# Designs tried in a protein design chat: miniprotein binders against q96jn8r1131to1294. Part 36

Target 1, 164 residues: q96jn8r1131to1294
Amino acid sequence: TLEFLENHGKNILLSNGNRTATRVASYNQGIVVINQPLVPQLLVQVRIDFLNRQWTSSLVLGVITCAPERLNFPASACALKRAAWLLRGRGVFHNGLKICEKFGPNLDTCPEGTILGLRLDSSGGLHLHVNGVDQGVAVPDVPQPCHALVDLYGQCEQVTIVNP

## First folded at step 4 (miniprotein)

Design w4
Fold by ESMFold2-Fast, scan of step 4:
Structure w4 (fold): chain B 164 residues (1-164), chain A 93 residues (1-93)
Amino acid sequence: as target 1 above (164 residues)
Amino acid sequence: GKIRIRVRVEEDGKTYEFEFEVDSEEEAERLIEELLKRLKELGLEEVTIEIEADSPEEARRLAELVERLAKELGWRVERVEVRGNRVLVIAWE
């Protein structure tokens, strides 16, 4: 049973059996992490439930390779300068460094109802899935264990874990 | 006229605020450019700049100025808002 961890950004409220995360204030402090490691072939999916277009940027998703249960989350996932591989806008970032300019769709423009997925292949490649469509390998050779992370930043105020 | 500038920064879950007063748009530009450059060098994640100008026209010019300087200095601009003589700019990373 996939759930968001109780350790999360301070502006997050969990509901629906910890499967829905809502950012209840501001534009930041909205990091949530899935409760189990992203093992090969596990597809973790979230649906964008609500967008507030007062803000310019939107959600970030990716993986971290540090233990999340007691982690002090920064205001934004992109401030993680260790053990983090993130998809933001059209870019792929490793520990704050942009390693790819254009990958997949622009996450800042995905509408409400979009389902975003993360999956590791058997070789440790991190894949992004958009509405069920595999976008390819965003990051090769992700170290294990790793944990799926979603940052409800800016426009994205609510996401819900959905099963395939 | 006098321009009031308030800067908020976040670090390790704490929020710090600084307030400045300048006498001209030229002084505001120099101060804001210096602040944005130094805060970027310090590795701060997010900054909020609030400005109270003498007029709505001055506020619009200052909003455009801050957005331009932030982008030139490597910040991502999350929000620019002008309400009467007040300006809010949020920038990060």
Scores: ipSAE 0.007, ipTM 0.351, lowest interface PAE 9.5, mean pLDDT 86

Design w5
Fold by ESMFold2-Fast, scan of step 4:
Structure w5 (fold): chain B 164 residues (1-164), chain A 93 residues (1-93)
Amino acid sequence: as target 1 above (164 residues)
Amino acid sequence: GKIRIRVRVYEDGKTYEFEFEVDSEEEAERLIEELLKRLKELGLEEVEIEIEADSPEEARRLAELVERLAKELGWTVERVEVRGNRVFVVAYE
């Protein structure tokens, strides 16, 4: 069963059997990680439940290749300087460096109800799925093991895992 | 009058807070510019600036100032909010 790990950002409250993550304060400190490694064929999906439009940016999705159970999370996922591949807005970032200017839809504009998915293909390519539609390979050859990460940043105050 | 400036930065799961008091908008501009340059040099990716001004008019001017300086120095401004004589700005690299 897919759940968010109990090790998470300081502003996160888990509920619904650790399948719903709510950021209860501010705009940051909202990183959550899925409890199982992202292995080929596994599709991890979260639904955007609530957006606070007082903020400009929204959630970040990606993978980390370090063990998450005792990781000391930074204020935002983009502060991860090692072992991180992230999708933010329209960009793809590796360890804080932008490696692709424009990929997929703008994550800052996805409405409530959007289902976002992460999947590894058989070659280790990281795919983004939006409402069931594969957006293609965002990152080739992701090292394994890796773990799916969601940063409830800015507008995005709640997500729920929809594929346990 | 007195302008109180509080800066919060986040590093390695910890929050650091710095407080300053200046006597003029000119001093506030110089201090904020120095802080934003220094934090970017140190590789800190996120900063939160809270200002308590003497008046709502001063707060509005300081909000515009901080947003301009942050953008000029390469920060992305996530939020600017003015409530009475208080200003709240969030920026990230």
Scores: ipSAE 0.100, ipTM 0.582, lowest interface PAE 5.3, mean pLDDT 88

Design w6
Fold by ESMFold2-Fast, scan of step 4:
Structure w6 (fold): chain B 164 residues (1-164), chain A 93 residues (1-93)
Amino acid sequence: as target 1 above (164 residues)
Amino acid sequence: GKIRIRVRVEEDGKTYEFEFEVDSEEEAERLIEELLKRLKELGLLEVEIEIEADSPEEARRLAELVERLAKELGWRVERVEVRGNRVYVVAME
């Protein structure tokens, strides 16, 4: 059973059996991590439940390769540097570097109800799924173990884990 | 008149807040430009700027100025808000 870890950004409140994450303040401090390592073929999906359009940017998705259970999370996933590979807007980022300019849809414009998924293929490639559609390999050869993360940044104030 | 500028940054999970008072828009522009440049050089990823101006028109001009300076210095502007005499800007890498 997939759940968000009890260790999370300080503005997060977990509910619905730790399957719903709500950012209750500000625009940042909203990182949540899935409770199980992202192993090949496991599809982790979240649904965007609520967007607050006073902010320009929206959620960030990705993987973290450090142990998340006791990590002191930074305000934004971008501060994780070498430990994270992130999808933000239309870009793919690692360690402060944009490694792909235009990948998949613009995450800053995905509406409420959008289902976003992360999956590793058998070769360690990280895939993004949008409403069930595989967007392809965003990041090849992700180091393992790794965990799926969601940064409820800016507009995105609530997500819920959904089953395939 | 008096212009109050509050800058909030976060580093290593701790929030730092600084407050400045200047006497003119020209002084505000110089201070904000130097702050945004130096914070970028220090590798800070997010900055919040709050300004209290003497008038709503001055606040609007200062909001436009901060947005322009932030973009010129390589920040992404997350939010610009003007409410009466107050300006709120969030910029990030």
Scores: ipSAE 0.247, ipTM 0.673, lowest interface PAE 3.9, mean pLDDT 89

Design w7
Fold by ESMFold2-Fast, scan of step 4:
Structure w7 (fold): chain B 164 residues (1-164), chain A 93 residues (1-93)
Amino acid sequence: as target 1 above (164 residues)
Amino acid sequence: GKIRIRVRVEEDGKTYEFEFEVDSEEEAERLIEELLKRLKELGLEEVFIEIEADSPEEARRLAELVERLAKELGWRVEYVEVRGNRVIVVAWE
């Protein structure tokens, strides 16, 4: 079963059998990682449960290729300088460097109830799914193994893993 | 009256906090500008600034000042809050 790892950002509280992550303080320290590698054909999905519009930016999601069980998380996923491919706003980032200006919808504007998914295709391409719709390849040739990451940054205060 | 400025930054899972006390808005401006420049030069990606001003009116002016300086120095302003004499500004890259 898919769950969030117990190793997470310090402002996270896990509930619902480790399938719901809530950021209980501030705007940052909200990184969570899925408990098993993102293998081809696996679609990992989270639903945005609560948004706090006092903040400007919203959730970030993507993959990391380092072992997550004992990773010392930075305040935000965007501070990851190694082994990280992230989608933030409309941008795609590799280790903090923007590698694509506009991909898919603006994640800062997705409303509560939006279901966001990550999937690897057979060629190692990372796909974003929004409400069941494949947005295309955000990152080609992601190294494996990799792990799905969600950063409950800014507006996004709660997400829940949902089945396909 | 004194203006208290607390700056918090996080890097690689570690939190660094600095606290300063200044006597005027002019001194606060110089200090904040220097801090924002230095933190950006050091590659810090997020900064949290909390100010306790001498009055609510001063707090509003300082909030506008910090937001302007942050933007001029290449930071994105995530959040600005003014509550009585207290100002919080969060900026990131």
Scores: ipSAE 0.101, ipTM 0.545, lowest interface PAE 5.3, mean pLDDT 88

Design w8
Fold by ESMFold2-Fast, scan of step 4:
Structure w8 (fold): chain B 164 residues (1-164), chain A 93 residues (1-93)
Amino acid sequence: as target 1 above (164 residues)
Amino acid sequence: GKIRIRVYVEEDGKTYEFEFEVDSEEEAERLIEELLKRLKELGLEEVLIEIEADSPEEARRLAELVERLAKELGWRVERVEVRGNRVRVVAWE
């Protein structure tokens, strides 16, 4: 079964059998990682449960290719210098460098109830799914093994893993 | 008007907070430029700047100032909170 790892950002509280992550303070220190590698055919989905409109930016999604169990997370996913491909707002970032200006919908404007998914295709391309709709290939040829990461940044204070 | 500026820096699991009070936007500009320059020289990866001004419009002008100075000094930057006369911006490498 899919769960969030117990190794997570300092402001995260896990509940619901480690399937719900809540950021209990501030705007950052909200990184969580799925407990199993993202392999082709696996669709990992999270639902946005709660948005705090006090903040302007929202969640970040992506993959990391380093082992997450004992990783020292930075305050935000955007500060990851190695082994990270992230979707933030409308941009795609590799190790902090923007590699695509405009991909998919603006993640800063997704409302509560939105289901966001990450999937590898048979060629190793990373796909974003929004409410079941495949947005296309955000990153080609993702190195493996890789792990799905969610950063409960800014507005996004709670997400829950959902099954198809 | 009185402008309060708080700077939060996270390093090795600790949070450091610095607080400043200035009387003009010109003083704020000089202070913010010096802080961002020094923090980048120290190799810090993320800095949160909180500004509390006399009005929402002054706060937004100061946030724009932080964004401009940060970009000029080689930081990436975004606003993470806007609430009345208070704004928070984060800068990172």
Scores: ipSAE 0.007, ipTM 0.397, lowest interface PAE 8.3, mean pLDDT 86

Design x1
Fold by ESMFold2-Fast, scan of step 4:
Structure x1 (fold): chain B 164 residues (1-164), chain A 82 residues (1-82)
Amino acid sequence: as target 1 above (164 residues)
Amino acid sequence: SEEEKRIRELLLKIMKLLRQAKELAEEGDPEKARELLEEAKELIEELMEIAKKLGNEELLELAETLLWIAEYILRKVEEKLK
């Protein structure tokens, strides 16, 4: 079954059988990683449970290609300077560099209840799903193995893994 | 005291980063502005922790105001990116 890894950002509390992640302090230190590699055909989904509108930015999601079990996470996912492909706002980022200006919906404006999904296609393309709707290929040819990452940054204080 | 020196260092660095971020946003480099704002916010968090340890309510209020300013600048950066 899909769960968040016990190795996570300092401000995270896991509950609900490690399927719910809550950021209990501040706006950062909220990175969580799924316990299984993102392999083709696996759809990993999280639901936004709680938003705190005090903050400007919201969650970031994407993949990392380094081993996550003992990784020393930075304060925010966008500080990852190697092995990371991330979706933030409307942008796509590789190792902190913006590689696409406008992809999919603005993640900073997704409301509570939104279900966000990550999936690899058979060609290694990373897809974003929003409420079950495939937004297309955000990143082509993602190296494998890779791991799905969610950064409960800013507004997003709680997410829960949702089965397809 | 050592804590007073650290407070002064943090305030100087925070104010410089906030000024630079605002300037970069105006010059049309929003990604660099975001990087400087993130750095400023980390220093503001350190300032808040020092204020809490000292029980210094005025310093805590100042740190909270600086965090609000950083978020305000970030909102203006994000508005331009639309």
Scores: ipSAE 0.317, ipTM 0.694, lowest interface PAE 3.0, mean pLDDT 89

Design x2
Fold by ESMFold2-Fast, scan of step 4:
Structure x2 (fold): chain B 164 residues (1-164), chain A 82 residues (1-82)
Amino acid sequence: as target 1 above (164 residues)
Amino acid sequence: SEEEKRIRELLLKIMKLLFQAKELAEEGDPEKARELLEEAKELIEELMEIAKKLGNEELLELAETLLWIAEYILRKVEEKLK
């Protein structure tokens, strides 16, 4: 079964059998990682449960290719300068460098109830799914093994892993 | 004191980052402005934790005001990136 790893940002509290992540303080220190490698055919989905509109930015999601079990997470996923491919706002970022200007919907404006999914295709392309709709290939040729990462940044204070 | 020295260091760095971010947001690279604002917000959070530990209400109000300023500049950055 899919769960969030016990190794996570310091402001995270896991509940619901480690399937719900809540950021209990501030706007940052909210990185969580899925317990299984993202392999082709696996669709990992999270639902946005709660947004705090005090903050201007919101959830970031993507993949990392380093081992997550003992990783010291930075305050935000955007500070990852190695082994990270991230979707933030409308952009796609690799190790802090913007590699695509506009991909999919603006993640900073997705409402509560939105279901966001990550999937690898058979060629190693990383796909974003929004409410069941495939947005296409955000990143080609992701190295393996890789792990799905969600950063409960800013507005996004709670997410829950949901079944496909 | 050591605490006063740390507070001064944090304030100087926060102010530098906020000024640089505002300038970049208006005339330069909005992506870089966003990075600097993120760094400033992390330092502001450290300042807030020090203020809470010391029970210093005035310092906490200052830190909260700095966070509001950082968010205000960030909204201007997001307008540019649309």
Scores: ipSAE 0.042, ipTM 0.510, lowest interface PAE 6.3, mean pLDDT 87

Design x3
Fold by ESMFold2-Fast, scan of step 4:
Structure x3 (fold): chain B 164 residues (1-164), chain A 82 residues (1-82)
Amino acid sequence: as target 1 above (164 residues)
Amino acid sequence: SEEEKRIRELLLKIMKLLLQAKELAEEGDPEKARELLEEAKELIEELMEIAKKLGNEELLELAELLLWIAEYILRKVEEKLK
């Protein structure tokens, strides 16, 4: 069963059998990681449960290739300078550097109820799924093993893992 | 004190980042402005934590105002990136 790891950002509270993550303070310190490696064809999905429009930016999601169980998470995922491929807004970022200007929908504007998915294809391409629709390859040739990461940043205060 | 020095350093850095971000947003470099604003927000968060530990209401109000200013400029930046 997919769950969020007990190692997470300090503002996170896990509930619902570690399948729901809530950021209980501020706008940052909200990184969570899925408990199993993202293996090819596994679709990991989260639903946006609650948005706080006080903040301008919203959630970030992607993958990391370092072991997450004892990782000291920075305040935001985009501060990860090593082993990270992230989608923020419409951009794709590798280790904090923007490598693609416009990919998929703007994540800062996805409403409550949106289901966001991450999947590796058989060639190691990282795909974003939005409400069941494959957006295409955001990042080619992701090193393995890798782990799905969600940063409950800014507006996004709660997500829940959902099954395909 | 070491604490007063840290507060002054944070305030100076925050002010410089906000002013630079505002100019970049107006001059047409919204991506760079966004980067500086996110950096400013991290420093403002540190200032808020110091204010809370000290029980310094004036400093906390100042930090909250700075965060509001950062978010205001960020909204203007995001409108230009659309």
Scores: ipSAE 0.057, ipTM 0.535, lowest interface PAE 6.0, mean pLDDT 88

Design x4
Fold by ESMFold2-Fast, scan of step 4:
Structure x4 (fold): chain B 164 residues (1-164), chain A 82 residues (1-82)
Amino acid sequence: as target 1 above (164 residues)
Amino acid sequence: SEEEKRIEELLYKIMKLLWQAKELAEEGDPEKARELLEEAKELIEELMEIAKKLGNEELLELAEVLLWIAEYILRKVEEKLK
């Protein structure tokens, strides 16, 4: 049911019924968005399939509150200056501004096979799940509707949507 | 260390060429500006290869920004040469 949108970063190739995203070039231009809004009770999960250790940084996860179907994506999610809440490394970012220094495990060190999830609670709190373990509220009171975003940045060259 | 010195040298040369090309495009010789921009692009490509070999994402992003600047100035030069 869940798929990546056909609108994605220039370096992305979708396969496996649009459930697998592969970044085929460079280290950037790898943004993908889930095809359904992230509503309360929905757990969106992706598995890290392939890491290229030539790069130092890795994937970014988060939500955007703008319509993604026709959005002109920047080279990296970190360049989104409007309507974006992102988890990168150990930090939480809102529109390019770091709002939390240390949250959850370091995303730059998650190995292949790690399953990362995003979920909204009933109060609009954004939760990160790592291998099924809820890391807590990364961002309170996210505006709705919002859409789950994955940036296949740096090391992370392939992810696949997995069902809970 | 050795790579760091080459990176510093390339950045200095690239920025100098881009600055000179911009000045020539605005006030003087768009043909010479084109030559300097093509030279800058060659150095930027070298910087990109070093960044890729080092796995240095920040440096590769910087090189891509420099390439964008070079191409932007080159488009302005080409417009003047029509």
Scores: ipSAE 0.000, ipTM 0.241, lowest interface PAE 12.3, mean pLDDT 86

Design x5
Fold by ESMFold2-Fast, scan of step 4:
Structure x5 (fold): chain B 164 residues (1-164), chain A 82 residues (1-82)
Amino acid sequence: as target 1 above (164 residues)
Amino acid sequence: SEEEKRIRELILKIMKLVRQAKELAEEGDPEKARELLEEAKELIEELMEIAKKLGNEDLLELAEILLWIAEYILRKVEEKLK
């Protein structure tokens, strides 16, 4: 079964059998990682449960290519320079570079109840799914193995893993 | 108090980052300017959290103004990077 790893950012509390992640303090230190590698055809989905409009930015999604089980997570996913390929706002980012402008919806404006999914296609392309709709290839040729990552940054204080 | 000292240090760092980013953007280094503005936004968000926990409306208003300034400069920077 899909669960969040027990190794996570320090402001995270896991509940609901490690399927719900809540950021209980501040705006950062909210990185969680799925317990299984993201292999082709696996669709990992999370639902946005709670947004705190006190903050400007929101949830970041992506993949990490380093081993997450014992990783000392930084304050935000953007600090995972070469190890991470990230969807933030309307952009796709890797190692401090915006590699795609205006991909999918603006993640800073997705409302509570939105279901966001990550999937690798058979060619290693990373896809974003929004409420069941494939947005296309955000990142071609993702290095493997990789793991799905959610950064409960800013507005996004709670997410829950949901099955298709 | 220690918290008031932290708030002061945070405000000074935010203002320095925003000023440096504006200078870098004008001098032709928009990529570095963007990095500094993203860092400033993170510190501003922390300042907003502190303000709300303290119920300090004046500090919250200051943080909101600083955020508006940072976002305004960031939009100008992003226009140069297209």
Scores: ipSAE 0.000, ipTM 0.137, lowest interface PAE 17.2, mean pLDDT 85

Design x6
Fold by ESMFold2-Fast, scan of step 4:
Structure x6 (fold): chain B 164 residues (1-164), chain A 81 residues (1-81)
Amino acid sequence: as target 1 above (164 residues)
Amino acid sequence: DWREELRKLLLEAMKLWREFKKAYEEGRFDEAEELAKKVLEIAEEIIKLAEEQNDEEAKRIGELLKTTAWIALYKIREARK
């Protein structure tokens, strides 16, 4: 079953059998990683449970290609300068560099209850799914193995893995 | 089971925090202040129980929740000036 790894940002509490991640302080130090590599056709989904609108930006999600089990996470996923492909706001970022200005919906405006998914296609393209709708290829040809990452940044204080 | 008790305390704190954010965003500062104080009380209970259980992670979580509640109280104080 899919779970968040016990190695996570210092402001995270895992609950519900490591399927719910809650950021209990501040706006950062909220990175979590799924316990299994993102293999082609596996759809990893998280639901936004709780948004705190005192903050201006919201969650980031994407993939990393380094081993996450003992990784020393930075305060924000966008500080990862190696082996990271991230979706933030409307942008797509590779190792801190914006490679696409507008992809999918603005993640800073997704309401509570939104289900966000990551999936690799058979050609290694990374897809974002929003409420079951495939947004298309955000990143072509992602190196494997890779691992799905969620950064509970800013507004987003809780997410839960949805397994259906 | 201490981890189950911790989970229940944190779920209650998060429920109160959701109520706090709604009250704060709607300008209901008296209600928001009371809700933030309840979150602070739960945070202090978590810290106390974590110390009794020698659970350093739970104590850290409680301290972070306490800090969040204190920040909320300071913001309410400023907004009510």
Scores: ipSAE 0.000, ipTM 0.171, lowest interface PAE 16.0, mean pLDDT 83

Design x7
Fold by ESMFold2-Fast, scan of step 4:
Structure x7 (fold): chain B 164 residues (1-164), chain A 81 residues (1-81)
Amino acid sequence: as target 1 above (164 residues)
Amino acid sequence: DWREELRKLLLEAMKLLFEFKKAYEEGRFDEAEELAKKVLEIAEEIIKLAEEQNDEEAKRIGELLKLTAWIALYKIREARK
């Protein structure tokens, strides 16, 4: 019963029982958050449904550690600062700092139909899964509780939560 | 002044989408459907204006607004089953 929270970025419209998120204007204001905390071994997956190649950058994935239900979301996930650990392009970011320069595939080049997953291991390590393949630990020791976050930035205009 | 008309159209669409969300959440599906149809009309007008002015960004915005209206209509159809 995973779904996106009703609290989201201003440019988002939810559909399909709050399992599909569409960014309906501009290139930003597209943050959505999963309604349940990301607990160890829970795999949360989204499929890229629609890309607009007019933009150079694409979606951002990660986790947020503050309570998202009443948060006034900024224009982009990077503005969440200390509250978020983010995967963007090939980098891993936290609080404006690039933690890892090359991790996994380039998220700016993933095509429509790609399934991206987030999972915490038993040690609190955040894993990225791409089309079912574990890319390894992107962030060790994520504070809990945390929620999976998708920023429909730039090229990525629609995602849908998918079950294994 | 076509940019001022574009801005007025976008503001009207955003107001209608806000009203749509409220109507939909309150179960007022007939009102929500009418609001979504008005957003669709504005989206078509924005696309036409963008094409006349050769403005790719405005056309993109209009096309996303059109998709939004279609999704809104889909949600109403599902809610009525």
Scores: ipSAE 0.000, ipTM 0.111, lowest interface PAE 17.3, mean pLDDT 81

Design x8
Fold by ESMFold2-Fast, scan of step 4:
Formats: structure tokens, C-alpha cells, sequence
Structure x8 (fold): chain B 164 residues (1-164), chain A 81 residues (1-81)
């Protein structure tokens, strides 16, 4: 069963059998990671449950290739650098570099109830799904094993893992 | 370098934003306070966009931290009187 790891950013509280993550303070320290590797064709989905419009930026979604179980998480996912491929706003980022300028919808403007999904294809391409719609390949040839990551940054204070 | 100039621009925008926050805190007229906070928000948006387009996430975090901490403190102060 898919769950968020007990190892997470310090502002996170897990509930609902570790399937709901809530950021209980500030705007950062909100990284959560799925407990199982993202294997090809597995669709991992999270629903945006609560947005606090006090903040302007919102969640970051992506994958990490380092072992997450004992990782000392930084304040934001972008600080993971070489270990992470991230979707933020309309961009795709790796190692502090923007590798694609306009991919999918603007994550900073997705409303509550939006379901965001990550899936690897058989060639190692990372796909973003938005409300069930495949946006295409955001990142080709993701190193494996990798884990799906959500950074509850800024506006996004709560997400829940949902089944297809 | 170009990147160092962008970092300098963001820093200068943060300093201007903090100056506007000080003016907002000192303002007794609600309309003046609102105007200063709107100007500060525009600088926040400009600084955030520079940091975002330059792919400087730590700078973006700094800009957001400074802006929202001060906005939260101002809201707390107003609510308490």
C-alpha cells in the first residue's frame, strides 16, 4: 500500500494511515516521500486538500534517487540538487537548473481538489498526470530506483494519496 | 557575472521591501498602510520572478520568508490592536 514515509520534513504531520500529509507551520520544511520506489507504470497520485493563499508559490512534485528513509531533508526540495528532478510552477528542474521552461499546468495555480500523478514509462520517462490527463514526459531517463516526492511548499498545506 | 547581478538586484528589492514594511508599521493612516503594503507586495512579486526565472530557489525562499514573516507579524499586531 502506498504511504508517505515516516521520515519527512520537520513541519509535516502524517495522518489517515500515513496517506495524508499536513504542513502545520510556516511555508517550508514540508517534504514527504512515498514509501515505495516508483516502478514503471505505477501511477502515484496525490490530491491537493488545502491551500493557504497567504503564500504565493505552491507545491513541488517530483522524484528523488537517493535513499529517503534516513535522509536529513532540507527546507525545500530544490536543495536536494543532483538527487532530485522537480516540477515547480511551470518548470522542470534538476540540480538547481531549469531543464524545461513550460511543461504542464502552472502548479502554483492548481486549485484544491486537483489530483496530481507521477508515473514512469517503460523507458524511464517521468510523466505528470493532472486530473487523470497525461501531460507527457517531463524528464527522460530518470535513474532508478527513484521515489515520488511532494514538497508541501507555500500555499499547499495538505495533500492526500488517492488511488486511481 | 550575470547571475551575480541578478542576486544583487534581488537583494536591493528585498531592502526596498523592508523599507516599505517599516513605513507601513509606522503609518497611522490605514490607507497609507495599505498603499505601502501594496508597494511592498509588488517588489516581492518582482524579486520572486527574478529568482524564479534565474532558477535560484534559495533566493526565492529568502524573498518569500522575508515577505510572509513580516506580513504575519503585521497581521498579528493589527489584530491585537
Amino acid sequence: as target 1 above (164 residues)
Amino acid sequence: SHMEELVKEVRELILKMMKLFRKAIEATDPEEKRRYLEEARKLFEEASEIARRANLPELLELVETVFWIVMYELREAEEKG
Scores: ipSAE 0.000, ipTM 0.120, lowest interface PAE 18.4, mean pLDDT 83

Design x9
Fold by ESMFold2-Fast, scan of step 4:
Structure x9 (fold): chain B 164 residues (1-164), chain A 81 residues (1-81)
Amino acid sequence: as target 1 above (164 residues)
Amino acid sequence: SHMRELVLEVMKLIRKMRELFRKAIEATDPEEKRRYLEEARKLFEEASEIARRANLPELLELVETVFWIVMYELREAEEKG
């Protein structure tokens, strides 16, 4: 069964059998990683539970290709550089570069209750799903193995893993 | 300690900078956006200078990371329309 790893950003508290992640302080240090590699056809989904409108931007979703179990997580996912492919706002980012403009909806404006999903297709393309709707290929040829990552940045203070 | 006081000062500047960026994103008047951006940039410069003089490279990296993330947010808001 899918769970968040016990190795996570220092502002995270895990609950609900490691299926709910809450950022308990500030706006950053909120990276969590799914315990299983993202293999083709596995759909990993999280629900946005709580948004704090004090902050401007919101959660970041993506994948990392380094081993997450003992990683010293940086303050934000964008600092992972070459190890991460990230969806932030409307953009797709890798190694500090915006590699795609205007992919999917603006993640900074998704309301509480939104279900966001990550899935690899048979060709290694990373897909974003929003409330069950496939947004298409955000990143082609993701290196494997990779793990799904959620950065509870800014507004997003709580997410829960949900089953399909 | 004196170093702890400098870190807290930088954190206060970061909070003010974030609030100015939020105001800039929400502002519809171009001159108002420009003024918020100029104020935020000054706070960024002040925070960076404190971190450099204190020889706190990790704190400087934090200041730079926050600034560039919010510059991205502002750029996206402008492109939205």
Scores: ipSAE 0.000, ipTM 0.116, lowest interface PAE 17.7, mean pLDDT 82

